# Miniprotein binders against q9h3h3: the designs that were tried, part 55

Target 1, 235 residues: q9h3h3
Amino acid sequence: EDGFTAEHLAAEAMAADMDPWLVFDARTTPATELDAWLAKYPPSQVTRYGDPGSPNSEPVGWIAVYGQGYSPNSGDVQGLQAAWEALQTSGRPITPGTLRQLAITHHVLSGKWLMHLAPGFKLDHAWAGIARAVVEGQLQVAKVSPRAKEGGRQVICVYTDDFTDRLGVLEADSAIRAAGIKCLLTYKPDVYTYLGIYRANRWHLCPTLYESRFQLGGSARGSRVLDRANNVELT
Below, E stands for the ipSAE of ESMFold2; O stands for the ipSAE of OpenDDE; V2 stands for 0.75 times the mean of E and O plus 0.25 times the DockQ between their complexes.

## First folded at step 5 (miniprotein)

Design Q40 (at its last look DockQ between E and O 0.56; V2 from the best seeds 0.00; counts 0 for: pae E 1.7 > 1.5)
Fold by ESMFold2, look of step 6:
Structure Q40 (fold): chain B 235 residues (1-235), chain A 105 residues (1-105)
Amino acid sequence: as target 1 above (235 residues)
Amino acid sequence: TEDEVRKLFEKLIKLFERAMKRVEELLKKAEEAAKNGDTETAEKYLEEAKYLALKARLIIYILKELAEETGNEEFKRMAEEAKRIIEEAEKRLKEVEEKVKEARS
């Protein structure tokens, strides 16, 4: 390990963002085609770099499903970035409240529920359930990483419009659980991603805002959601 | 070590160059779509360009830190040139954004 873990993660993320994505776009593709598409491109079989024997011959950065209501709006990302740069030179402390206010001020409010699963049937089944929920309108946008190496975990990201809208975040959690997903979910606001703030950062910030844990004897929602920043249960 | 920094610096420079090429391509596609009245497609290309430009600027921050760690003057000059390039691209991004917004109406 060369001590540049965050820098290498940033490079990998950028490369994946620039490589081709496999996208099912419900705005232009009939819902009846979804099952065939899922069968053609299971995330446990789609390889990051187009390995022999995989369904893809070229690199794939992400596999994604866009819902019919998907309307891309990243907000004032350039203003966010400029304000962040100025703040770092100001000498003022950087706190989670700093990032929340910066996100609100610049309207960079999207975020995502994350789950990590090993390659295989469980991952492919979870992704299929999420993809159907997106096409049916219970979720708006989701993506899953391709297979980069055997045994490595893959990530499913389920996006929401506004991390400060707790009802919307909880509704997304409920839709994920309705798809039969029982693993731990963690929620990361996109402001952390847009500023390059990962888990190992110089400000010791935790990019995870919410956690969701499946509850066997729980309500119709089937989960218990904790706001880690404020130590408040949302459910 | 400086050798580890040099390899990472060169990797990041190549990613920056690739990102800037893609940003320019996306801006041209956004302009073409807007001229054809297809504002939905123009907005898609514009948002993708905006995201990549942000990522490219994050790479510049890393390049500057690596240049300072080594004290390498050539690395410092390359990081400053990259900063000039992204600033020009961001200016042009704003110009294209205005064209797309006007075409919406």
Scores: ipSAE 0.487, ipTM 0.751, lowest interface PAE 1.7, mean pLDDT 85
Fold by ESMFold2-Fast, scan of step 5:
Structure Q40 (fold): chain B 235 residues (1-235), chain A 105 residues (1-105)
Amino acid sequence: as target 1 above (235 residues)
Amino acid sequence: TEDEVRKLFEKLIKLFERAMKRVEELLKKAEEAAKNGDTETAEKYLEEAKYLALKARLIIYILKELAEETGNEEFKRMAEEAKRIIEEAEKRLKEVEEKVKEARS
């Protein structure tokens, strides 16, 4: 991907958001249909721009599963963005704390656990586990990227309603681990996405708030979660 | 370098225009669903429109950043025009949101 800069990453993400999504919506579709849907659309085989040899002939931006209780709330993003412009021109410090306060003030609270996996059986198996957890009510909503090119990793995003609710963030991590996921997870609040904060940013902010690592040996929790912003272990 | 920035700027403008067109389509569908008493479908279209509007707003920030970095007055004017367009779309979105709320009652 040429998405090395924040601008390129944003452009690619927006193109994906605007293209059609393949959605299993548990609010309107019986859970019994999930296994057939997963078999029809394995993310390692669904191509970004369509291919006669893939499950899709037309472009697909994302493959998503919505839980029965999924109720999106975008908050006041217009107010958030206006306040962000004011903050930048004010000369005040730009820190994780000021961004957190801005997000709280404008109710832009959603965030997501991210995992990156190579195309193949492990990705498809991980996605199936996540999708089942969503449909069973253990997670609220998730999506996975389609295959854009050979060798490139795909991303699974598992959303939570409130990144400031540490218990809720940790509960989502536990559900991901219970689904059999063992890879590294990082957590990013959507406020960072709406404000264009990516890997290389002017303020040298860590682009993720939390990091989860699988615990080998089977302790009760299954993972160690760190607050990367404050360098504090949460579990 | 400057040619690469121009290509990216043009790509972002096209993405922005596509997003604005889709937002208007979704808002019309939301209004029609609300008019027919299908408030659940109206809410779904409204949420999709909000999400795309948020993404379009991020494009504005990137366009502004590119205009600032290049010092290109044409880019600056295009970014300002896009900003005016998104602000009108956001007003339209709030109007549709209120209509959906009214239909629920």
Scores: ipSAE 0.227, ipTM 0.581, lowest interface PAE 4.2, mean pLDDT 83
Fold by OpenDDE base, look of step 6:
Structure Q40 (fold): chain B 235 residues (1-235), chain A 105 residues (1-105)
Amino acid sequence: as target 1 above (235 residues)
Amino acid sequence: TEDEVRKLFEKLIKLFERAMKRVEELLKKAEEAAKNGDTETAEKYLEEAKYLALKARLIIYILKELAEETGNEEFKRMAEEAKRIIEEAEKRLKEVEEKVKEARS
């Protein structure tokens, strides 16, 4: 993907973030209602702009599930951005290590596993598995994009609290795999998003830290996780 | 294409304007709630305002990149203006946050 495509996708994601969300919050809603909620709002049928005949009459940016342990903490993103701007003006080399340190310093540590799936039963099934894992406390929070008019792939995002916690990142991968998801997963820290670092960025920073590939008959995790920064397998 | 970049830029500006309008509305609501002693509601509005302000900054980063990539002086000016707007809004956000804290104490 060229830089323009990445920016366009970012703009669409921003637009979605600003529109209303369909949320199941396990902190306030009994887990027994999850199945009815999933049946009411299957991601493959929920439309981005509330098309006629869709479960939603109004625009929906995301469909999300919040677990019992979910706490919205973005850290000091303003401080992060200020430090990032100062770093750019300093002419100092910018490395993945620099970004990691900035993220730690400002407590902007959230990240997400991403999976892209075509609209349909497989997507809805995958989402149901993830949503259940969130409600059961195996995952903290997840969201899925609604169906676009163009019928493109929908994305499921599964968040972790700390992209620097390798064990936590791997545990989330394991939970996703346990939910029956076999597609390619990529892990992206939110710090890259907050700093406008997308694919093909001018600093040549890769926003993907980890890649998970499903492996048949492999380890108990059912996946091979690659550290993209170091080109090392973690599993 | 240049036309595609322009369309994207215009889309982002509209999103930015929408976000900033909502931030201002939320800040007013937060202030009103704080004045009425409803600190919980004030905090909720403040949190949403912070979230939208953060998103607005992300938009500015994309705007800056597009401006730099195209070398379009109009785009640069618009991105700079957007930056000024968000900085002012963030200042107001901090002021409202302090008012909410005072109301909670």
Scores: ipSAE 0.415, ipTM 0.723, lowest interface PAE 1.3, mean pLDDT 89
ESMFold2 (binder alone), look of step 6: mean pLDDT 85; pTM 0.815

Design Q41
Fold by ESMFold2-Fast, scan of step 5:
Structure Q41 (fold): chain B 235 residues (1-235), chain A 105 residues (1-105)
Amino acid sequence: as target 1 above (235 residues)
Amino acid sequence: TEDEVRKLFEELIKYFEEAMKRVEELLKKAEEAAKNGDTETAEKYLEEAKYLALMARLIIYILKRLAEETGNEEFKRMAEEAKRIIEEAEKRLKEVEEKVKEARS
């Protein structure tokens, strides 16, 4: 019943993932070329399906920057899905803790900080800051959606290797804030994506694990981070 | 509506079929690069193939959920066929991964 929105989001994600990506790969490209690449492909102007007036004539699914040390590991998603089916038939409660344990067992540990911004200078500036942090080694990898709809927001995704590593998740948040980002951030573990846990899920789980809000307080340019799963303030 | 669900189901099947086709193309390119000693390029293609296989697994999960929620027997059969296809593709992926590993030096 709740599934239709999740299924539509999955279909859109698959289409984006299958279309070509514009990638700055710091593993093979000198850092000195980043500024020119960012100027050529500002996310507010790169169109999802290509347009004569945009930087791209062909479809673009994602615009991404890979850090020098980037080494992706998706874990055992097949084993995760089999265990998920067994869990659902077991009658055992489905909670954030149960999903965390499934993710650990099957090594599906990656996750991402998400920020949603309207197309324009602020989006392009935010993306440039994130991209530089990735190339400089403060972040591992990031991607941003192209412009798909007039008035629609675009998303920047900043990945971390292990959502159970609280320090690593907080370090990524700090690096995002140091890059000048002040908007709301939410953190989603990839295990939730692979199991179809979106906004309207039937288990009533919060689709994000952490939330970060900018606070100009004692830490200046710091943030207040909430652990949604445990309902605990981390900072 | 069930008409909207059917359209979504058919679109997801098309994405799945295209993903499986692309996975095989990427695996072939990874094998060719490994044979030529270009392990960096081989690893890149293998990484892309793994990601698409991962997304195809997500599609199957969603297809299965839609089939369960609608009770549609045709959807159940299509989801089961897709599961068979990806299991074969994942076996092929592991074979190519081993070849790429052997070519590393």
Scores: ipSAE 0.050, ipTM 0.503, lowest interface PAE 6.6, mean pLDDT 83

Design Q42
Fold by ESMFold2-Fast, scan of step 5:
Structure Q42 (fold): chain B 235 residues (1-235), chain A 105 residues (1-105)
Amino acid sequence: as target 1 above (235 residues)
Amino acid sequence: TEDEVRKQFERLIKMFEELMKRVEELLKKAEEAAKNGDTETAEKYLEEAKYLALKARLIIYLLKKLAEETGNEEFKRMAEEAKRIIEEAEKRLKEVEEKVKEARS
C-alpha cells in the first residue's frame, strides 16, 4: 500500500468495482434474512479472488448492503472525466474548491465515511453493526472489501448522498458511532475516487475532507469531527 | 504469494478482455446509430466506449507493475500484448468518433 501510486490505487479500485458483488438488498429482501446473510459472508473470510476454502470460490469485488430507500445516482461521471482532462491541461490551480465545483456541475455528489480494520472478529462485528444500521434505516448504503492479502487491512465504506451537505455527513457519522464503531473515520467524496485522488496524488491534495475521532466519556453522543481542508473543528 | 499474484494477473487479463469486447460492441452501436442519423445515441455509446477504454488503460498499468515486481517474462509478454490491443482499440475509437462527427454535419 505504502509504495502504491495514485494510478495503481485507482486501477485496484476499478478492478474491485468490475468484479461481482455480494449484495444484501433491503429493497427486495426481508430484514429477517440479514443475520443469516451476515453469518454466511463474514468479510474476514470472503476472499478477493476466490478460494475453495472460503465462502466464495469466485472473485468478489465488494460485499454490500443497500437500504430500503437507496436510490443510486452517480451523476455525470463521463462529463466529469472530460472536464478533469480539460482542467489538467488548462494550467488552472487544482484545489479542493475547483474539484468541488466540478462535482457540483456534473452532479457527482455522493461520498463516504471510511474505516480500516484488520481481518478478524472486530472487522466482522463492526460490519454487522453497520449492516444492521443500513437495513434499519439509520444509514443508506455500505460496503466492505473482501480479504485481499495476508495481513492487509479491509475497508468499510458508509455512503451519503451529498458531500456538500455537511449536516448529512455529520448525521451519518453519528449513526456510525451509535452502531458501536469507535475507530478513526475519514470522509472522502466520490469525485476524488473517480479522479484518482489518493494519498500520494500528483496534485498534493488531502485525499479526505473530514476526520472523525471517537470521544471517550463525553456527555454528548458523538465524536470530534475535523474539517481537514479548512483545519476547523465542527464538533 | 506467487500463486496469489498469478491469479490476480489472470483476473486482470480477463477483465481487460471483457472491457475490449464491450468497447468494440459500443463502437459498432455508435457507428450504426450515426449511420441512421441518431447522433445523440451515437455520442452516448462513444462516450461509454471512451470510459471503458480508460479503465482498460489503468488495468494495463497494473499488469505492468505486477510483471515488474515478479520478474516473470510471461507476464511481461502478456502485458505488452494487452498494450498493443488497447492501442488498436483507441485507433478504432478515433475512427468511429470521426464518423460520428461527419454524421452531425
Scores: ipSAE 0.013, ipTM 0.232, lowest interface PAE 8.9, mean pLDDT 81

Design Q43
Fold by ESMFold2-Fast, scan of step 5:
Structure Q43 (fold): chain B 235 residues (1-235), chain A 105 residues (1-105)
Amino acid sequence: as target 1 above (235 residues)
Amino acid sequence: TEDLVRKRFEELIKRFEEAMKRVEELLKKAEEAAKNGDTETAEKYLEEAKYLALKARLIIYILKRLAEETGNEEFKRMAEEAKRIIEEAEKRLKEVEEKVKEARS
C-alpha cells in the first residue's frame, strides 16, 4: 500500500514536470520585465490544462523564475539509481545518512523549500515576493504549480544548490522570510524525489529534512527551524 | 487499483515517447547551431534536452516500480524497452554535448 501510494504520487508529479513551463529567465530577460510577467501569469489564475478564459490556452506544468546565476546540475542520477538498487538488495539499513552519502557520491545535491497555499491573493503575493527575490539574487531558482481543475492547494518550491550545506539551506529560509512569507515551510532534497521518497514510503523515512515555522519578534531570522531527521531545533 | 495503475502506466509511456522525440529534435537543433558557431543557442537546446532526458530517466524508474507492483509481464517488457531507448538517447546526448563544448572552445 505504501509502495503503491509513493509510486502514484511520483507518476502524477512526472506529468507536471513533462508539460510545458512558463519561465521568466533572468539570465536573458531584463529585471524590469518581471512585474509585467507576474501580472500576466498569477499562479491562482494559470490553469493546469489551459482554458480560453485563463492566461493560458495550453497546458502548463510549472511557472518558474530562473536567477541570473542559474546553472542546472542534476548530478549523476543514473549512477545514483544503480547504487540505490544495490543498496536495497544488500539488506543494509536504509537511513537518511545512507541516502546523504549516496547523494554526495553521485553529486545529486540540490534541494528545495516547499510551501503550500490556497489559490488566491495570498498565493499570488507570496509568489511575487519569491520571484523578486530570485531576480534580485537573494534566491537562485523557484517554481509554483498552476491551479488544478479540481482545486486544492498550490505549491511554491524554492531551490538551493546543496542540501548538505546546512548554512546555505538556512540562508534560503531567511531570504524567504525576508520576502514576507509566514506560512509553514518544509525542505526536501531532490535525491528523495528521484528515489521516490514521499510521505508514504516503504522505508518509513522522513520525507523532508527540515521544517521552518514563522515566529514574531524574538528571532533574528523570523523563524524556528527543526532538523526533522535528528529531531533537534536549530533556531 | 489495477485500472488506475494501467492508466498511469500508459500515461507515463506516452510522456516518455513524447520526451524521446523532443530530445532528438533538440539534439539535432543543438548540433546545427554548434556547426554554425551559434554556441549560445546550442547550449540552450542542450540544456532543454538534458532536462527532458533526466525526466525520461525518472519515468523509467517509475515504470519499473509499477511493473514490479503489478507483476504484469507486458508492463515489464515495455519498461525494459523504454530503458533501452533512454540509454541510446543518453549516449547521443553525450556525443552532442561534446560537440557543443568543442565548438564553444
Scores: ipSAE 0.129, ipTM 0.544, lowest interface PAE 5.1, mean pLDDT 83

Design Q44 (at its last look DockQ between E and O 0.05; V2 from the best seeds 0.00; counts 0 for: pae E 7.6 > 1.5, placed apart)
Fold by ESMFold2-Fast, scan of step 5:
Structure Q44 (fold): chain B 235 residues (1-235), chain A 105 residues (1-105)
Amino acid sequence: as target 1 above (235 residues)
Amino acid sequence: TEDEVRKQFEELIKRFEEAMKRVEELLKKAEEAAKNGDTETAEKYLEEAKYLALKAALIIYILKELAEETGNEEFKRMAEEAKRIIEEAEKRLKEVEEKVKEARS
């Protein structure tokens, strides 16, 4: 955990994105096949670099499920990177507002709810719930990390297409809760990841935009959502 | 630290090269599917190729920073070559995208 530099962590994340993915694509695969696919590839058993004793012999970067209506739009990420370098050189203040403006200008709007869980039954159960919500149309797309060789927590990412659409972000949270998820969730816009998520710390930026906590009897939808940038409760 | 930075650069360039080979494989599969009239499968492979190319393009930023940090001229040349490879891959992606659109009539 504590042994890695920010650049090493970024490198590992990029390697996972570039390695092969195991995908259940509801746009081309019947929903009735999902349960068999989930049983074949439980995230607690799928290994990052492959193992004859695991479901995979080859490296797997991510395990993903695409919804029937999923249509990816990453925006102009290269233009975003160029504008980011220019901004750093300009001496202008780097703030959440400035990053939001860059993201909007370059149409880099996607973001994700994150949950971190230890390998085991709870992780596999949570992933199955999320995957079913995606295939049933309550969520658009999700992915989960495979098991690392050194162990540690795995992450489930549930994507929304526009982090500036507060209602869409909150509806995704509600769907996650409806799927039975009770752990802490944090929301991160992809613009933070593309601009070097681990290096952004030098500007004292909060790495997440929203935080969701499960509430047994508080919320009609089971959660309390906080806007971390403005320190305001939304639910 | 210099040895650690070199190891990071070499691992990233290896990942980049593997990703570029996979982009070309996916584009070839997309073209084949389009020629067979299977536009749905062609769109799927094209989508995978675009995503992988995007992720590979992002790694170039990290490669440039590591090369600058080491002051290694060979690493700087390799990062520049990686940028040219991505530019070529983007042209190839656009070409295959048009072929898939044509097959959709």
Scores: ipSAE 0.218, ipTM 0.610, lowest interface PAE 4.9, mean pLDDT 83
Fold by ESMFold2, look of step 6:
Structure Q44 (fold): chain B 235 residues (1-235), chain A 105 residues (1-105)
Amino acid sequence: as target 1 above (235 residues)
Amino acid sequence: TEDEVRKQFEELIKRFEEAMKRVEELLKKAEEAAKNGDTETAEKYLEEAKYLALKAALIIYILKELAEETGNEEFKRMAEEAKRIIEEAEKRLKEVEEKVKEARS
């Protein structure tokens, strides 16, 4: 699997943001209800448009779990978008450093680990592990796409508060691995999402900041994390 | 202040409407180019339309946030209408994309 397919799936998931979400909110729902909720709404069975025989009768854009300590703060997204448009007309070069500076200036610092899995037991099991990690406080918020009518792979997004905080991003990777997840993970700062910058973008930017590969035989850490911008291993 | 938030919301709606008008213009040009057998030009118009539609959809995030922060029902109604417009545009984009694919054969 490579990065262009992950970016494509994220773009379609962005289009789905406009539909209702199924949310387990640990801030208002007892943790003891999580397992029943997971059994009722497995991501392999929740359909994008509410197909007959699915647990949902209405369209669903995302299935999400909010942790007890989740405090949403998107930052100054409007200011970010305005500054981005001004930058494009300024004639100054557009680089990964420019995007980082815009994100810092406008406090749009969140980002997400992404994983892509085929529908079925592996997806549902991975999601359940992530959801439990969120409710237990090891992660703050996660979402998973529903099953599309045409089929295909689904995506789990695990959010972090600050992509410039490498230790925090690596701690989230560790929490994902502790949930038993061994597939490829890619990390995308939300600044790229809010500016509409995907793999096939006109500026030739790479919106994947980190890749994480599980390596059972090589390290006690269990992850090998590559910084894609600098082509350097962090672990 | 409340007046500043209203100005912000109205400017975003104006930008959204301008973007969506341009998206429709580009889709019409893509369809016409495909009818004339110029699939390369049709694909270029389609990709520009996709980019502008994505930018317009990103504006919706801000509109939803402002509507929620203020509790303003008028803002909520306008954000929901913008959502319907983008959903129609996405269906339209897929339709035009299929026409361009058919013209390639």
Scores: ipSAE 0.012, ipTM 0.422, lowest interface PAE 7.6, mean pLDDT 82
Fold by OpenDDE base, look of step 6:
Structure Q44 (fold): chain B 235 residues (1-235), chain A 105 residues (1-105)
Amino acid sequence: as target 1 above (235 residues)
Amino acid sequence: TEDEVRKQFEELIKRFEEAMKRVEELLKKAEEAAKNGDTETAEKYLEEAKYLALKAALIIYILKELAEETGNEEFKRMAEEAKRIIEEAEKRLKEVEEKVKEARS
C-alpha cells in the first residue's frame, strides 16, 4: 500500500469514529449479556452503512467493547500536532525517539494491536474471544470494523493505555493469544496516526513498533514479539 | 484513479462538515442545558462535542498532509477551509465550556 492509500484508509477509519458505534459497555451492562450481544451483532454481518438485511439499519462506524477499567484519554493531541509542526519546521532530525518523547510530553500514549481478518466465522469467533477477554478484565477496550460493501478485510483493534509500557503491550499480546487468536498482530501507537505517519511516510518512520507471530508449542505467551524499531525479539 | 481519489477526498470533507454541524448542535444543547441549570447534561453534551471536534480535526489534519503531498491545489483549498471551520468551532467550544463552568458555580 502506497502512502496515499494508507493515509486515505486512516482518514476513513477516523471518519468511522464519528459515526454511531455499537458498544457493549461492561461498566453498565452485565457480563452475562455479552453472548446475546455478540450473537445479535456479529461483525461479519454488521454493515458499515446499514444495508438491508443487516443487524443494523443505521450506519455503524465501529463495534466496540469497553472493559471495567476503560477510561477514555486522548491526551493533548492538539499540542502534539503543534509541536510536531514546529519540529518539522526546525529541520531537526525526526526519529522514533523524537516521536516517543513528543507522545510522552503531550500524554498521547495509547496504542493498539491490530489484526486483519476476512469476514466470516473466523472473524466473528476472534471478536468473541477478544470481547470476552475485555469483559473479563484481561483487556481494557477493543473495537472491530463493520463489514464494508467491498467485502474487504475487517480489522480488530485491541488498545493499550501506553505504547511506551513494553510490559503492558506484551501482556495485551498474551491476552489476545490466550483468547485463541493465531494470526499476525501489529502494534501501532495512536500518535503515529495523529501525526499522519503511515507506511512509506516521508520521514521513513515505521508506524509499527511491534509484531507478534503465533508460535505453536512455544513460550507461555504463545507468540514471538519483535521490536521492529530495534529489530530485537522480546520473547 | 485521480477521480476516485478526488471523490474520496470530497466524501471525507462532507463527513467532516456533517460532524461539525453535529458539534454545533451539541454545543447548543449544552448551552441550553447550562442555562436551565442542568450542568450534568451540559457537560455530557460538551464532552461529546469536544470528542467529535477532535476527530474532525484529525481528519482534516490528515487531509491537509495528503493535499500537500499530492500538490493538489483544490485539495489544499478544501483543507484550508476546513481548518478555518475547526478554528471557529474550537473558539465556540471554549465559549460553551466557560458557560458550563459558570453554571456550576
Scores: ipSAE 0.188, ipTM 0.606, lowest interface PAE 2.4, mean pLDDT 87
ESMFold2 (binder alone), look of step 6: mean pLDDT 83; pTM 0.795

Design Q5
Fold by ESMFold2-Fast, scan of step 5:
Structure Q5 (fold): chain B 235 residues (1-235), chain A 105 residues (1-105)
Amino acid sequence: as target 1 above (235 residues)
Amino acid sequence: TEDEVRKQFEELIKRFEEAMKRVEELLKKAEEAAKNGDTETAEKYLEEAKYLALKARLIIWILKELAEETGNEEFKRMAEEAKRIIEEAEKRLKEVEEKVKEARS
């Protein structure tokens, strides 16, 4: 998150999605090649628009790792957006519940755990841990942003296939924690991204559904997970 | 700033136009592959075209939001024209998808 408007953030995300990606695809590439690939493309050094001194000379939108079982399913985003426009003109309240129902109706169910880290060793180490968990089958798919031309925090996104499947969301959190990640995590369903629900949205909705905080101690889970929409502890 | 918003709007329009051109190229390749009985290749081109059409549709949503926020009437007209173009492309995509499915049967 930064000081930009929701529309500005959405525009930047679309540009990144459409630019080339650096992908380690475990469906077609042996797991033994992962460590070399991670060493070649540390996210703190890969530049958004290319630089002769970086691993890339051309633009890179995202650095991604696909698990062996990765099978993308975006659902009916066109139908979702048409229904969203109709909802806005209907005068009905726009709430997390109505957005959840639109997502279910149009099968737009994927979501992601987000972590924001400054460029450097900690980011690269965290990404390596996540990438290994994906290749080992503990997570399905993940991506990390390249370094912005003016600097700033980078984001690691760890996807799950169904944000309404609470157990699946919590299992992904556990796998992230098992990889050694201790920073704050927030969970955002892709339906919110497709509809432009960011920090500064006109409906004053919280841009994330879940929040995970690391707990050191006797907790078997290693984290405290909060359902932000209902203000309920899940663990 | 307003200057930054204008630059983003123009960049999104450019990316939209590039995506629409690529979608049409991919759909022509999918039709050609299907006509020649290569349904596996046709499906790959169709999947790529669907992904780009999806991204282009998301761009339209962002363009409309930016146009409304700025109150710029030219931006609003450009966003509406882009919406017309994507709707034509989506109809074309469904036609090609149906042809590919029929070639498989």
Scores: ipSAE 0.050, ipTM 0.486, lowest interface PAE 7.0, mean pLDDT 82

Design Q6
Fold by ESMFold2-Fast, scan of step 5:
Structure Q6 (fold): chain B 235 residues (1-235), chain A 105 residues (1-105)
Amino acid sequence: as target 1 above (235 residues)
Amino acid sequence: TEDEVRKQFEELIKRFEEAMKRVEELLKKAEEAAKNGDTETAEKYLEEAKYLALKARLIIFILKELAEETGNEEFKRMAEEAKRIIEEAEKRLKEVEEKVKEARS
């Protein structure tokens, strides 16, 4: 809670996106170099604004791993923004369905599974597992936030190319679980990020579409996934 | 507080200006690579410029929200100026994208 508003959260996210990224790009870098790169840049030690005592002296917004077949596609975000301004001015209801339709119309389809972990060995181990899954082709792309000055949870984001492709979203969840991840996961479409849908947004929308919980011996996929928009259990 | 909001606004403007400078650098590199027949490198610079322009557009969104919520005329003016700058950069981006596409052919 700490007095953060939706505007504060959006501003911080954008600042991170604008700052330099540390990237392991499997399209141009041999997979054999991954372990050394992970050892050099553990997310619990990489500092947000740089520190002579850390792996980085300069600011780092994100630490990312790009898979061999990764091809970024942001869609028509400019068209999405114009349509969003028109929708707000029109007085029409703003719902998950309306945002989904806007996203489809403008091809802004990417989304991500989110996990929040405290700085330390567990975070670094989780990130290493995700990074290896990306380089091995089980996931397409992922990033993790660097350590903030005061400490606080760090976030790992695992991207899929189409949030409307339920099967693809569930396959990514399965790959995350296969990598040994057991914490709570939530799925957020990038259209929500572009339109400023965060916690406590003025439209009272849930900021995530799916939720995944690990269950011991309970499912073939190692998790129970809930569709929050339709209140339906998918597993 | 208003001082807190002003600092946030000024930091966002600074981020925006840095992004616009980087976009122009990337677009010049894309043009040069395309001119030399290195279309693969040109496309890499172009995609990086597109991504950065997208992030700059998101900064405009937040600047507009802050200006609306505060009713501050200075913030409104700065947000409109930033919007004008991004629109010019997006035109430049499309021009370079067409040059890269043409060089590929």
Scores: ipSAE 0.000, ipTM 0.242, lowest interface PAE 13.8, mean pLDDT 81

